# Ledger of designs, part 4: VH-VL binders against q54fm4

Target 1, 189 residues: q54fm4
Amino acid sequence: MSTAPSPTITSPTQTSPVVINKSLICQDSTVSNGVQIAIGTVLHPRSSIIISEGAGPIIIGENNIIEELVQIVNKSPEPMIIGSNNLFEVGSYIECKSIGNGNVFEPKCKILKNTIIKDQCSIGAGCIVSEDKICENNTIIAQTQNSQIQTTSTLPYDHHSSIHMTHLELLHKSIPLFHTIKKTPILEK
Key: E = the ipSAE of ESMFold2; O = the ipSAE of OpenDDE; V2 = 0.75 times the mean of E and O plus 0.25 times the DockQ between their complexes.

## First folded at step 4 (VH-VL; framework fv_lerdelimumab)

Design s63
Fold by ESMFold2-Fast, scan of step 4:
Structure s63 (fold): chain C 189 residues (1-189), chain A 123 residues (1-123), chain B 109 residues (1-109)
Amino acid sequence: as target 1 above (189 residues)
Amino acid sequence: EVQLVESGGGVVQPGRSLRLSCAASGFTFSSYGMHWVRQAPGKGLEWVAVISYDGSNKYYADSVKGRFTISRDNSKNTLYLQMDSLRAEDTAVYYCARSEWLLPYYYYGMDVWGQGTLVTVSS
Amino acid sequence: SSELTQDPAVSVALGQTVRITCQGDSLRSYYASWYQQKPGQAPVLVIYGENNRPSGIPDRFSGSSSGNTASLTITGAQAEDEADYYCNSRDSSGNHLYVFGGGTKLTVL
């Protein structure tokens, strides 16, 4: 089947591999005290990770890509847990309970409160995942003219991870050359 | 046989409208995002518009935003481009092309293209 | 700016290596894809996602990127490689726009 991409191939003209050994947080991003961000995760300029007054911490795993104008907001007294290898595209709004691994949140989608998104889900551009919803592994949410539909992905997990890692490596190589990086994460004690 | 076939091109006066069609065959049309890309005579490629696999998400080049409308009918395996308020600078060969939509679709490129249909805006 | 800049023309001797370059701010965040176009024909995708080849594309084609520059390399150029080559990338400003480079005409001598 032609739906799976070819393996990611590093250019033979590259002089050295990109080493991902820390998170990469742009200085013009906004990160609340109490946010924990694991190694490899990239916060683009003008992204926001916000803990509302009285809310619990936000814990973000490894190798996530959080693009410009993305808002991740915890308004719940419970912790918000986000896994690894997730892509949050421009302008998406995330107010979930938890997110697993390898998910794609397309531009301007909204994930509302108490939502649980497990692994390898794809949430379409402008789609809204309503409050208290649970998206099982490999869920695809997309809009039709009449309604928002839900189906199951036919793509394997390695399909997601190879593209994601290529994107992540590019960002770790390019962002520090063109943007000011925060020296230390802004985290609560 | 995987193929895309454009139709609907022709000569049209400035300010008028024209609708292009792109017929898909040999693959599951409803699983792919679809693009329109144009090329003016003797010039380079210019991206025009994209539509998601389900037909609900649409994006346009600034040069055509507000004048062109991309749409699709998955039951007929057909992509459309409604072109309103046509200008001389819209004269071009118009190609339809497919791409993966489930992940960042720009990573997969546009792997299947039609032969193109010529739109001439003159007179 | 979302502009991608390519040199308009390049030449290579049969069997030699040629590098076609593409430069623009979007390449700092997104990899380029590359398209080959011969006169009177539709474009053909030769490289996507920096250095992935679609089925049927010869291994003499490879891609690379560094900073705001992407490159398409043809090692051991053949006569049939004579064509226009276009780079393409996503707009890093978040508009979901694609932008093509102006194209490079490759002549194989």
Scores: ipSAE 0.006, ipTM 0.519, lowest interface PAE 11.6, mean pLDDT 82

## First folded at step 10 (VH-VL; framework fv_lerdelimumab)

Design v1 (at its last look DockQ between E and O 0.03; V2 from the best seeds 0.00; counts 0 for: pae E 12.2 > 2, placed apart)
Fold by ESMFold2, look of step 10:
Structure v1 (fold): chain C 189 residues (1-189), chain A 121 residues (1-121), chain B 109 residues (1-109)
Amino acid sequence: as target 1 above (189 residues)
Amino acid sequence: EVQLVESGGGVVQPGRSLRLSCAASGFTFSSYGMHWVRQAPGKGLEWVAVISYDGSNKYYADSVKGRFTISRDNSKNTLYLQMDSLRAEDTAVYYCAKDRGYLWFGYFDYWGQGTLVTVSS
Amino acid sequence: SSELTQDPAVSVALGQTVRITCQGDSLRSYYASWYQQKPGQAPVLVIYGENNRPSGIPDRFSGSSSGNTASLTITGAQAEDEADYYCNSRDSSGNHLYVFGGGTKLTVL
């Protein structure tokens, strides 16, 4: 009756549970006035979330992981809306219209203006999602030696969500030990 | 053994100034945010001010903004509250409190014994 | 609606369970912390986050939250638990502003 076997559990050496009770925003990150960040989201040092002059707000959901040197920039007067449980790896650039849930943006990928990324997509390292593109659920964009290809993932959501939440719990435990944390208002200004 | 010891309280007339000190020991003072919290006689607790670990960010309750200044000297493990233009409603026991390390959570894990400030006549 | 509201008093029979509540709009977005204060003493943190207990606080103390309400629960109340209890959280309307509830006087019968 199961449609797919459960994936192998990957676990850190830590066995202690972590209570995720607020977002973690490293002091060395940059967050514009008008950005809203929901509970559990982690911003690593030297990441930035920027609202350009005259642009609309950026609304970010729960439990996202935003790694070093990631830039999320809204230059549109419309709101930029980013869902929950997304992983933005080192140096990725995000200028989307919207991003759904459970997506992975591998290092140095570029998500250009007015794009819509739905759920459970994976954007490969160095890949470019062109302006106005819509990536439907479960889209994989990857780089080959000579081209950028697009396929549809068949991997179950449970595998991604398990790895993501384990990673997130480790970050909530470990980041305060090594980094100074700053605050951002959760509610609208 | 974390210890916080307030000093500098006393009786003062309205419109005058007073400076409170809080001596810290038993922890790495320069790694934590610090707060002042006050309690008027027979009343509840009122948050007054916070200062970040390095002194770069300071925030105040509306009731004291523009009159009180929080500061710290990390080389002396000491927190300060400069209270100017004192009013009768500032009469309270003033506590210093250590943040658990997250300014945006407001978890005050250690408190001093308090020092009484009386503003009268 | 930036205030935190607590009942001014609550009683519990020795050895019974009591729940002290704290209500406010900010608790939809921010967790509460709980402080015990005995006469003539400084406050002591007993619960932070949703349900974290500092070292030295008995395991009969626990916390929970739902919607705009945070609760402190004492199971098996003892005479030494008689005190004032304050909740604290971020002010829903201000940046980095904190607010205390009015306090709840717990009497152990």
Scores: ipSAE 0.007, ipTM 0.469, lowest interface PAE 13.7, mean pLDDT 81
Fold by OpenDDE, look of step 10:
Structure v1 (fold): chain C 189 residues (1-189), chain A 121 residues (1-121), chain B 109 residues (1-109)
Amino acid sequence: as target 1 above (189 residues)
Amino acid sequence: EVQLVESGGGVVQPGRSLRLSCAASGFTFSSYGMHWVRQAPGKGLEWVAVISYDGSNKYYADSVKGRFTISRDNSKNTLYLQMDSLRAEDTAVYYCAKDRGYLWFGYFDYWGQGTLVTVSS
Amino acid sequence: SSELTQDPAVSVALGQTVRITCQGDSLRSYYASWYQQKPGQAPVLVIYGENNRPSGIPDRFSGSSSGNTASLTITGAQAEDEADYYCNSRDSSGNHLYVFGGGTKLTVL
């Protein structure tokens, strides 16, 4: 099991603030036709956004972070809607009906079909959100040794938002230095 | 300072084999993808092959697929190109090039000086 | 099918601005990189991505893109800029992972 070395971000110190005015899609990502991605959203290498045959479009909002090996798949004839400021961490699998804003999907978690994730939820690493489930705002799902637990978050949204934006800015600054970037998808494509 | 030094070039007959080496220094070799690019005399650049940082992924141009094998030894900081069933059209200066990323994500930010391979009867 | 085309030769007067253009279907989807090659030397990366310069590359070099084209611009050409310039991008045809343009010979007058 060859562990990929952590990238050493030796980026030249850009003195100017990073202006986020576009999506950032790495070359080695897979994106189906019919996927719409809003400004600020970042797709890491080996991420996949797939529309199955006969399925509806996938619409992704602003400032999402989609990390390596993330799979977002729509198999439903209905559109899949993903809001803004979500973090999809490495290896997460997403087959939901909809996702709101400000959610965190930790590594290798699975969101199964016809699920609705509202706002400011946290799905723990390796956790599975079963089919047809609705996660209300501020839902936390975490894995224990023997089971999954569900609780409600008491963290203020502002704190999460600030960290997310800082992370996003860093990605927009650093990723183009190390990765080939796709041009922003044309909506008519 | 990043340095790439190719070796192993020479004159060979068609159908023969040749192995090129590229010695890398000045950077963490095991953290970057590596490429081979060739240039026929008086012609442009042609991408040949790429290998990931750990050697787990390899890709080739169709022109060399099935004949050339790219490999690396990270313990020796060395990139290799095994060239089998050589053809006259394989005559070129062969460059090793460093990728900016772990895989084929980046650009060729450093090049060696190249080694000449001549395939002639 | 995803070939990159370049003008074989262009010229620029010393201190003037020149644009070298690369055209191809792959450029609709991917940003290009540009490489400078002087006689008897290895290529050198001068521009990559939207408009990124590696360390050591003068700021007179810049990159741009539009539609199926990518351009390298040299603002205030110097004598030392005389070289062959190659564009490169991902190959969408499947024949290669990467594809180079045919190269443009820049003469500084």
Scores: ipSAE 0.224, ipTM 0.737, lowest interface PAE 1.5, mean pLDDT 90
ESMFold2 (binder alone), look of step 10: mean pLDDT 91; pTM 0.939
ESMFold2, look of step 12: ipSAE 0.006; ipTM 0.476
ESMFold2 (binder alone), look of step 12: mean pLDDT 91; pTM 0.940
OpenDDE, look of step 12: ipSAE 0.012; ipTM 0.600

Design v2 (at its last look DockQ between E and O 0.04; V2 from the best seeds 0.00; counts 0 for: pae E 12.7 > 2, placed apart)
Fold by OpenDDE, look of step 10:
Structure v2 (fold): chain C 189 residues (1-189), chain A 121 residues (1-121), chain B 109 residues (1-109)
Amino acid sequence: as target 1 above (189 residues)
Amino acid sequence: EVQLVESGGGVVQPGRSLRLSCAASGFTFSSYGMHWVRQAPGKGLEWVAVISYSGSRKYYADSVKGRFTISRDNSKNTLYLQMDSLRAEDTAVYYCAKDRGYLWFGYFDYWGQGTLVTVSS
Amino acid sequence: SSELTQDPAVSVALGQTVRITCQGDSLRSYYASWYQQKPGQAPVLVIYGENNRPSGIPDRFSGSSSGNTASLTITGAQAEDEADYYCNSRDSSGNHLYVFGGGTKLTVL
């Protein structure tokens, strides 16, 4: 399979501040009908938001970053709710019941069925959160050489938020320069 | 400076074949999708075909599907359009256009000057 | 329908503002791009991704969208802006097909 080279993103010389007043969905993303995406959220190319047959809707909050090859899938008849200011990094797989706010999902991590991730959690690269698990606020899951470890974050939320917003601003400025943008999906009646 | 130069146009009879070429320079040719767009005399623009950066993916307008073949040689920085079973309605100036990115982006940021194809009996 | 419709012709006085509109179902899902074509010349991209200008395009050109419409606005029209303008978008079917509007001839008076 020939993988397309990643485009080099150059910072545009725009003097005006970027106003984030819409979602940013790349045309090369896959989004099922019934998915709701709030303002500021960014879907990179080759990301997928999928509602399985008979499954409930997926509701995604504001200012989320969903990177390439991320798969968010709902197979449950119940709604899947994702909060705001989350970062889903390349290749992560998400099949959770719900996700709160300010979480980071590192590359190729997996969140399995009926899992609840609360707020300000960090799931390390390649880590797997088992089915039916609840991650309390500020949970950190990381991979060591032999096992996964769990601890609690001591970082203030404000630090994460500031970096995340800066990242969002950059994406909203740069992505449209290189990618065709899809408008927010219209929910079919 | 980005340059696209079309060639191969001319006068042909209906049912005949013609091959167009587009020589590209001034950018990394192998990193971008390429398009053909045509314009009949005194008419508007019509998208014809696109090929991905590697040449592995191709798509065509319904009006030319099964008759035209888009291809590229990245070692020669050249885009091609093989036109078979030509019809009178295929008469147009044919432009090659550079995509701003890959196949899905669909913004034509650079155009050649075009080459005229006339299909007449 | 995946077609895009434009007014065939519009006019604007020198220094005034003109808006060229494109309408079609595809525009509900996708942002438009706009191309300027002068007589005997190849088209030139002037706006893409709703309101992005390529390098070299004057800031008097801007883009906007609403519902199933996209618009190109020229604020302070210049004589050199006289041209045909075409909108473009991806096919609403989701296929890798792109569709152009019929074009609008802009006359600067």
Scores: ipSAE 0.020, ipTM 0.591, lowest interface PAE 7.1, mean pLDDT 88
Fold by ESMFold2, look of step 10:
Structure v2 (fold): chain C 189 residues (1-189), chain A 121 residues (1-121), chain B 109 residues (1-109)
Amino acid sequence: as target 1 above (189 residues)
Amino acid sequence: EVQLVESGGGVVQPGRSLRLSCAASGFTFSSYGMHWVRQAPGKGLEWVAVISYSGSRKYYADSVKGRFTISRDNSKNTLYLQMDSLRAEDTAVYYCAKDRGYLWFGYFDYWGQGTLVTVSS
Amino acid sequence: SSELTQDPAVSVALGQTVRITCQGDSLRSYYASWYQQKPGQAPVLVIYGENNRPSGIPDRFSGSSSGNTASLTITGAQAEDEADYYCNSRDSSGNHLYVFGGGTKLTVL
């Protein structure tokens, strides 16, 4: 689906599939001590993953795409757990308790404190998931002319994951052409 | 407990076909990429093929392209390798292996015990 | 050949530190993963990424990389560490996604 990365990244002509066995954390991103980020996850410039003073860790799984100006903030003493294969589009704000797998957070959406987002959910651009809300698997929250609505997705799991993988392969190939990459993975010991 | 059990190995003549199966249990099979890796007797490991969690993407080693087909049936938690036009150099123990990621990272975190394929005249 | 090169054999005295190396052009861009294989057994993943250990792998196993070289280090080698060790990484040349090194037989004296 629709949100192109910014700044514009030109794709080189590809002669082989890109294998993802590294994370890409752009130098201009901000990541607190106590954040764990698994392999394949891409952090775009000016994204932020912040642990507030007195708050618990943030644990982020594999193959996530975290776009520019995304803010992931834990202010709770409890750990924040984010799964795998999620897309966080430009400027989204995340203060959840947990996020599962394969979710899409469209631009400028806000996921407020103590929320639980399970799997395969889509949160529409500018939408707000209020405090303490639980979004069950396959939930769509979208903006209409009149209000936010909530429905259940009919898109196959396979379809979403195929688009996500294509996007991720492009990023792993293209991002290093334009940005300095942190060489050392962020690990807690 | 993650378990992978290969079957379908045996002795076949060059030019013949064989289909391998890998039965998976102890994890959500449909959420992970799967690989085949082989090892000729007394030799090292050789990556053979990968299939994405849904089966929509497949990649092969150059040595097997056009002859081998990887597939999966997520309703039966089973990975397959169809091997056509077998050659003596395909003689090996064939392992199925689980990837850590939805699509793949290229890290094979669980392996089966393998099934032996012998191609001889 | 766009292969990963490993020394075929290395030895270590019991309790000492050993480093097993893997060299290849693809390692300039991609991390290696490392697999232990004992005779008659399936391989076991011991290190992935630069230095991540799966659950159940002792902390005496660690990984590192520099330039075109990846290394597996075993500190305080034990008798049960005697095995073949393989590196694996992305193929730099073609439609092959992965390539294994030739393997290193570790002997613990």
Scores: ipSAE 0.006, ipTM 0.486, lowest interface PAE 12.7, mean pLDDT 82
ESMFold2 (binder alone), look of step 10: mean pLDDT 91; pTM 0.941

Design v3 (at its last look DockQ between E and O 0.12; V2 from the best seeds 0.00; counts 0 for: pae E 12.8 > 2, placed apart)
Fold by OpenDDE, look of step 10:
Structure v3 (fold): chain C 189 residues (1-189), chain A 121 residues (1-121), chain B 109 residues (1-109)
Amino acid sequence: as target 1 above (189 residues)
Amino acid sequence: EVQLVESGGGVVQPGRSLRLSCAASGFTFSKYGMHWVRQAPGKGLEWVAVISYDGSYKYYADSVKGRFTISRDNSKNTLYLQMDSLRAEDTAVYYCAKDRGYLWTGYFDYWGQGTLVTVSS
Amino acid sequence: SSELTQDPAVSVALGQTVRITCQGDSLRSYYASWYQQKPGQAPVLVIYGENNRPSGIPDRFSGSSSGNTASLTITGAQAEDEADYYCNSRDSSGNHLYVFGGGTKLTVL
């Protein structure tokens, strides 16, 4: 298997504005048939979006960032719906029913089956969202030395959005310099 | 202007070794992946090998794996192909090609004029 | 199969439009690049990715894709367009990292 390494992100020399008019799927990502990915969404190398046998489709919105070793898996006959402007960081595992918009999933966190994540949530590194849980808007889950805690975010959405878009633009500029890009997956199984 | 100039080709007997060189100019050599592509006389193009911008990663076609070694010297702006255990089927014009990316995108935006390697008894 | 197939030869009248097609399973997942090669010369990249032209390539060259096929279209063929054309893509078989089509000889009449 010819796997390209994940490059260190460096500032591109290109000064021209980035036009985000397509999804960006790296060659070394794994994407099942039946997955729909909207414009702007980025799949890093070694990320996986998997539809299990007999499971429903996975629909991913716009401008999501899916980093290395992220696993998004649908095992339910029902569709998995992921909104827009979400960040899935390295090694996160996602088996949810649905995810809204503007969420952050930090490294190695796990979202277990039948879980609903609404909007503007933050799941901390290594944290586990139990099965059948509903995270309301602005939920923050974080790991302390002794326990996993839950609170509510007080940060404005606009600030998060601005940073996310800047990150997205950088990725659209830099990733094609290092990786072959795949076509958007076909909708047919 | 981007220039790639291959050298080192010639006539060799089967089982022998040969080392090709590609001198690069007109661009920042150390920022781009480089490829070797060959073309047998009267035949089509065949991808041979790739090396990343810093030489850390290399990949080969199965037809040459274990026999050929791609390398580079960024201080000299030079790409190399060490060919060992040469076979008659290795007879071809060998081109060095610049990749559009740091590693490999698969888009060869500049090619050298090639150097002929003939393997015959 | 990871092999890319092309018609060995096609012809076009001067000023007319011609399409050269490349077919292979890899093209379902990867964009093709196209290379022009004239006799005794090195290949030249003419199209890559989603219909991108390198600097210096005339706008009469365009690329498209559908299913397991990629196509190079020359709209308003010129005499200087007579050449061999090769498609290329990522190889999904593992035998190569990249694979070329067999090439298409274009004759301009």
Scores: ipSAE 0.022, ipTM 0.615, lowest interface PAE 5.9, mean pLDDT 89
Fold by ESMFold2, look of step 10:
Structure v3 (fold): chain C 189 residues (1-189), chain A 121 residues (1-121), chain B 109 residues (1-109)
Amino acid sequence: as target 1 above (189 residues)
Amino acid sequence: EVQLVESGGGVVQPGRSLRLSCAASGFTFSKYGMHWVRQAPGKGLEWVAVISYDGSYKYYADSVKGRFTISRDNSKNTLYLQMDSLRAEDTAVYYCAKDRGYLWTGYFDYWGQGTLVTVSS
Amino acid sequence: SSELTQDPAVSVALGQTVRITCQGDSLRSYYASWYQQKPGQAPVLVIYGENNRPSGIPDRFSGSSSGNTASLTITGAQAEDEADYYCNSRDSSGNHLYVFGGGTKLTVL
């Protein structure tokens, strides 16, 4: 398991990322050059999306919520692809290969390298998704005192989507009242 | 082909009520916020109201707050505007508009043809 | 203020370049979107999110912004571009969620 030296998770603040569509990005967040963020995604203060030296881009879809202290880091030369309507709660760490749509990453969970999270998964607080793991649609991973439990969700996807979109609408209204928002150029083809 | 078709406009006396409908087709209606925008004759555009994709949140311009109610029926792909206590200044063409994003972004990418509401004695 | 200010009218010679401006404090924090409206017709989105064109909008339409000002530029104006143009953005004052500028009538000579 050879690893190239990883740069420090924290990089000098970079203020001019490429944003495909206007998102709500708090000024006190860190976004590397080469990160692309689609419409509606919200970055809370002190969150970070970091491309390590020599790593590929990070592509983030629509309407994601990225809470405080969340770290999304690509250390792989391959692109990291994150879909839409995902919730990344406080302090979660994301080093995936790809994440699909409608997933919830509860506080301080860790999604390790080369993982694939598909759709409608819930990763419980403090849970660790080990490197190379593939979580199929509707996977729930929860933490107990001594183990992680994996089950399959029976909740309809549109229930999560309904709550998520309402939450995001509130953030778009409320965040600018309390935080300075970055203004970045948008490129679309 | 995305299409929005407003209906329910007409001539009405001040203080009366009117209900507008907007029939949507060509897209997944239940995924998007929807807006009403109006335009008084010879005047500019005025944003009126927005409703979240599932109807849980509704927001209004101050000029109509307390008198107008936006609603939607996702099973019928229809947006509504209930207009109560109508005033002469509510006279306008009312447009139904689709928000571009999954949530409301304020980018109105498709508009209906409009329906005229005239409030006169 | 929450108002978006546009010049009420501008003219451009056929084939020339014109810029329509929109000014307001909310534009420091939010992008503008731009709508074209021809007489008797519904508005059409021509530019959003700074400089994005919806499908079907000619590449002679472009957008830009700086400080509290957003601009719509039409390079090589055509007769069909004669219309009213409105900017729209988020309202930062809290009186309403979105606000339109007063509109600019473009005349192509």
Scores: ipSAE 0.007, ipTM 0.505, lowest interface PAE 12.8, mean pLDDT 82
ESMFold2 (binder alone), look of step 10: mean pLDDT 92; pTM 0.943

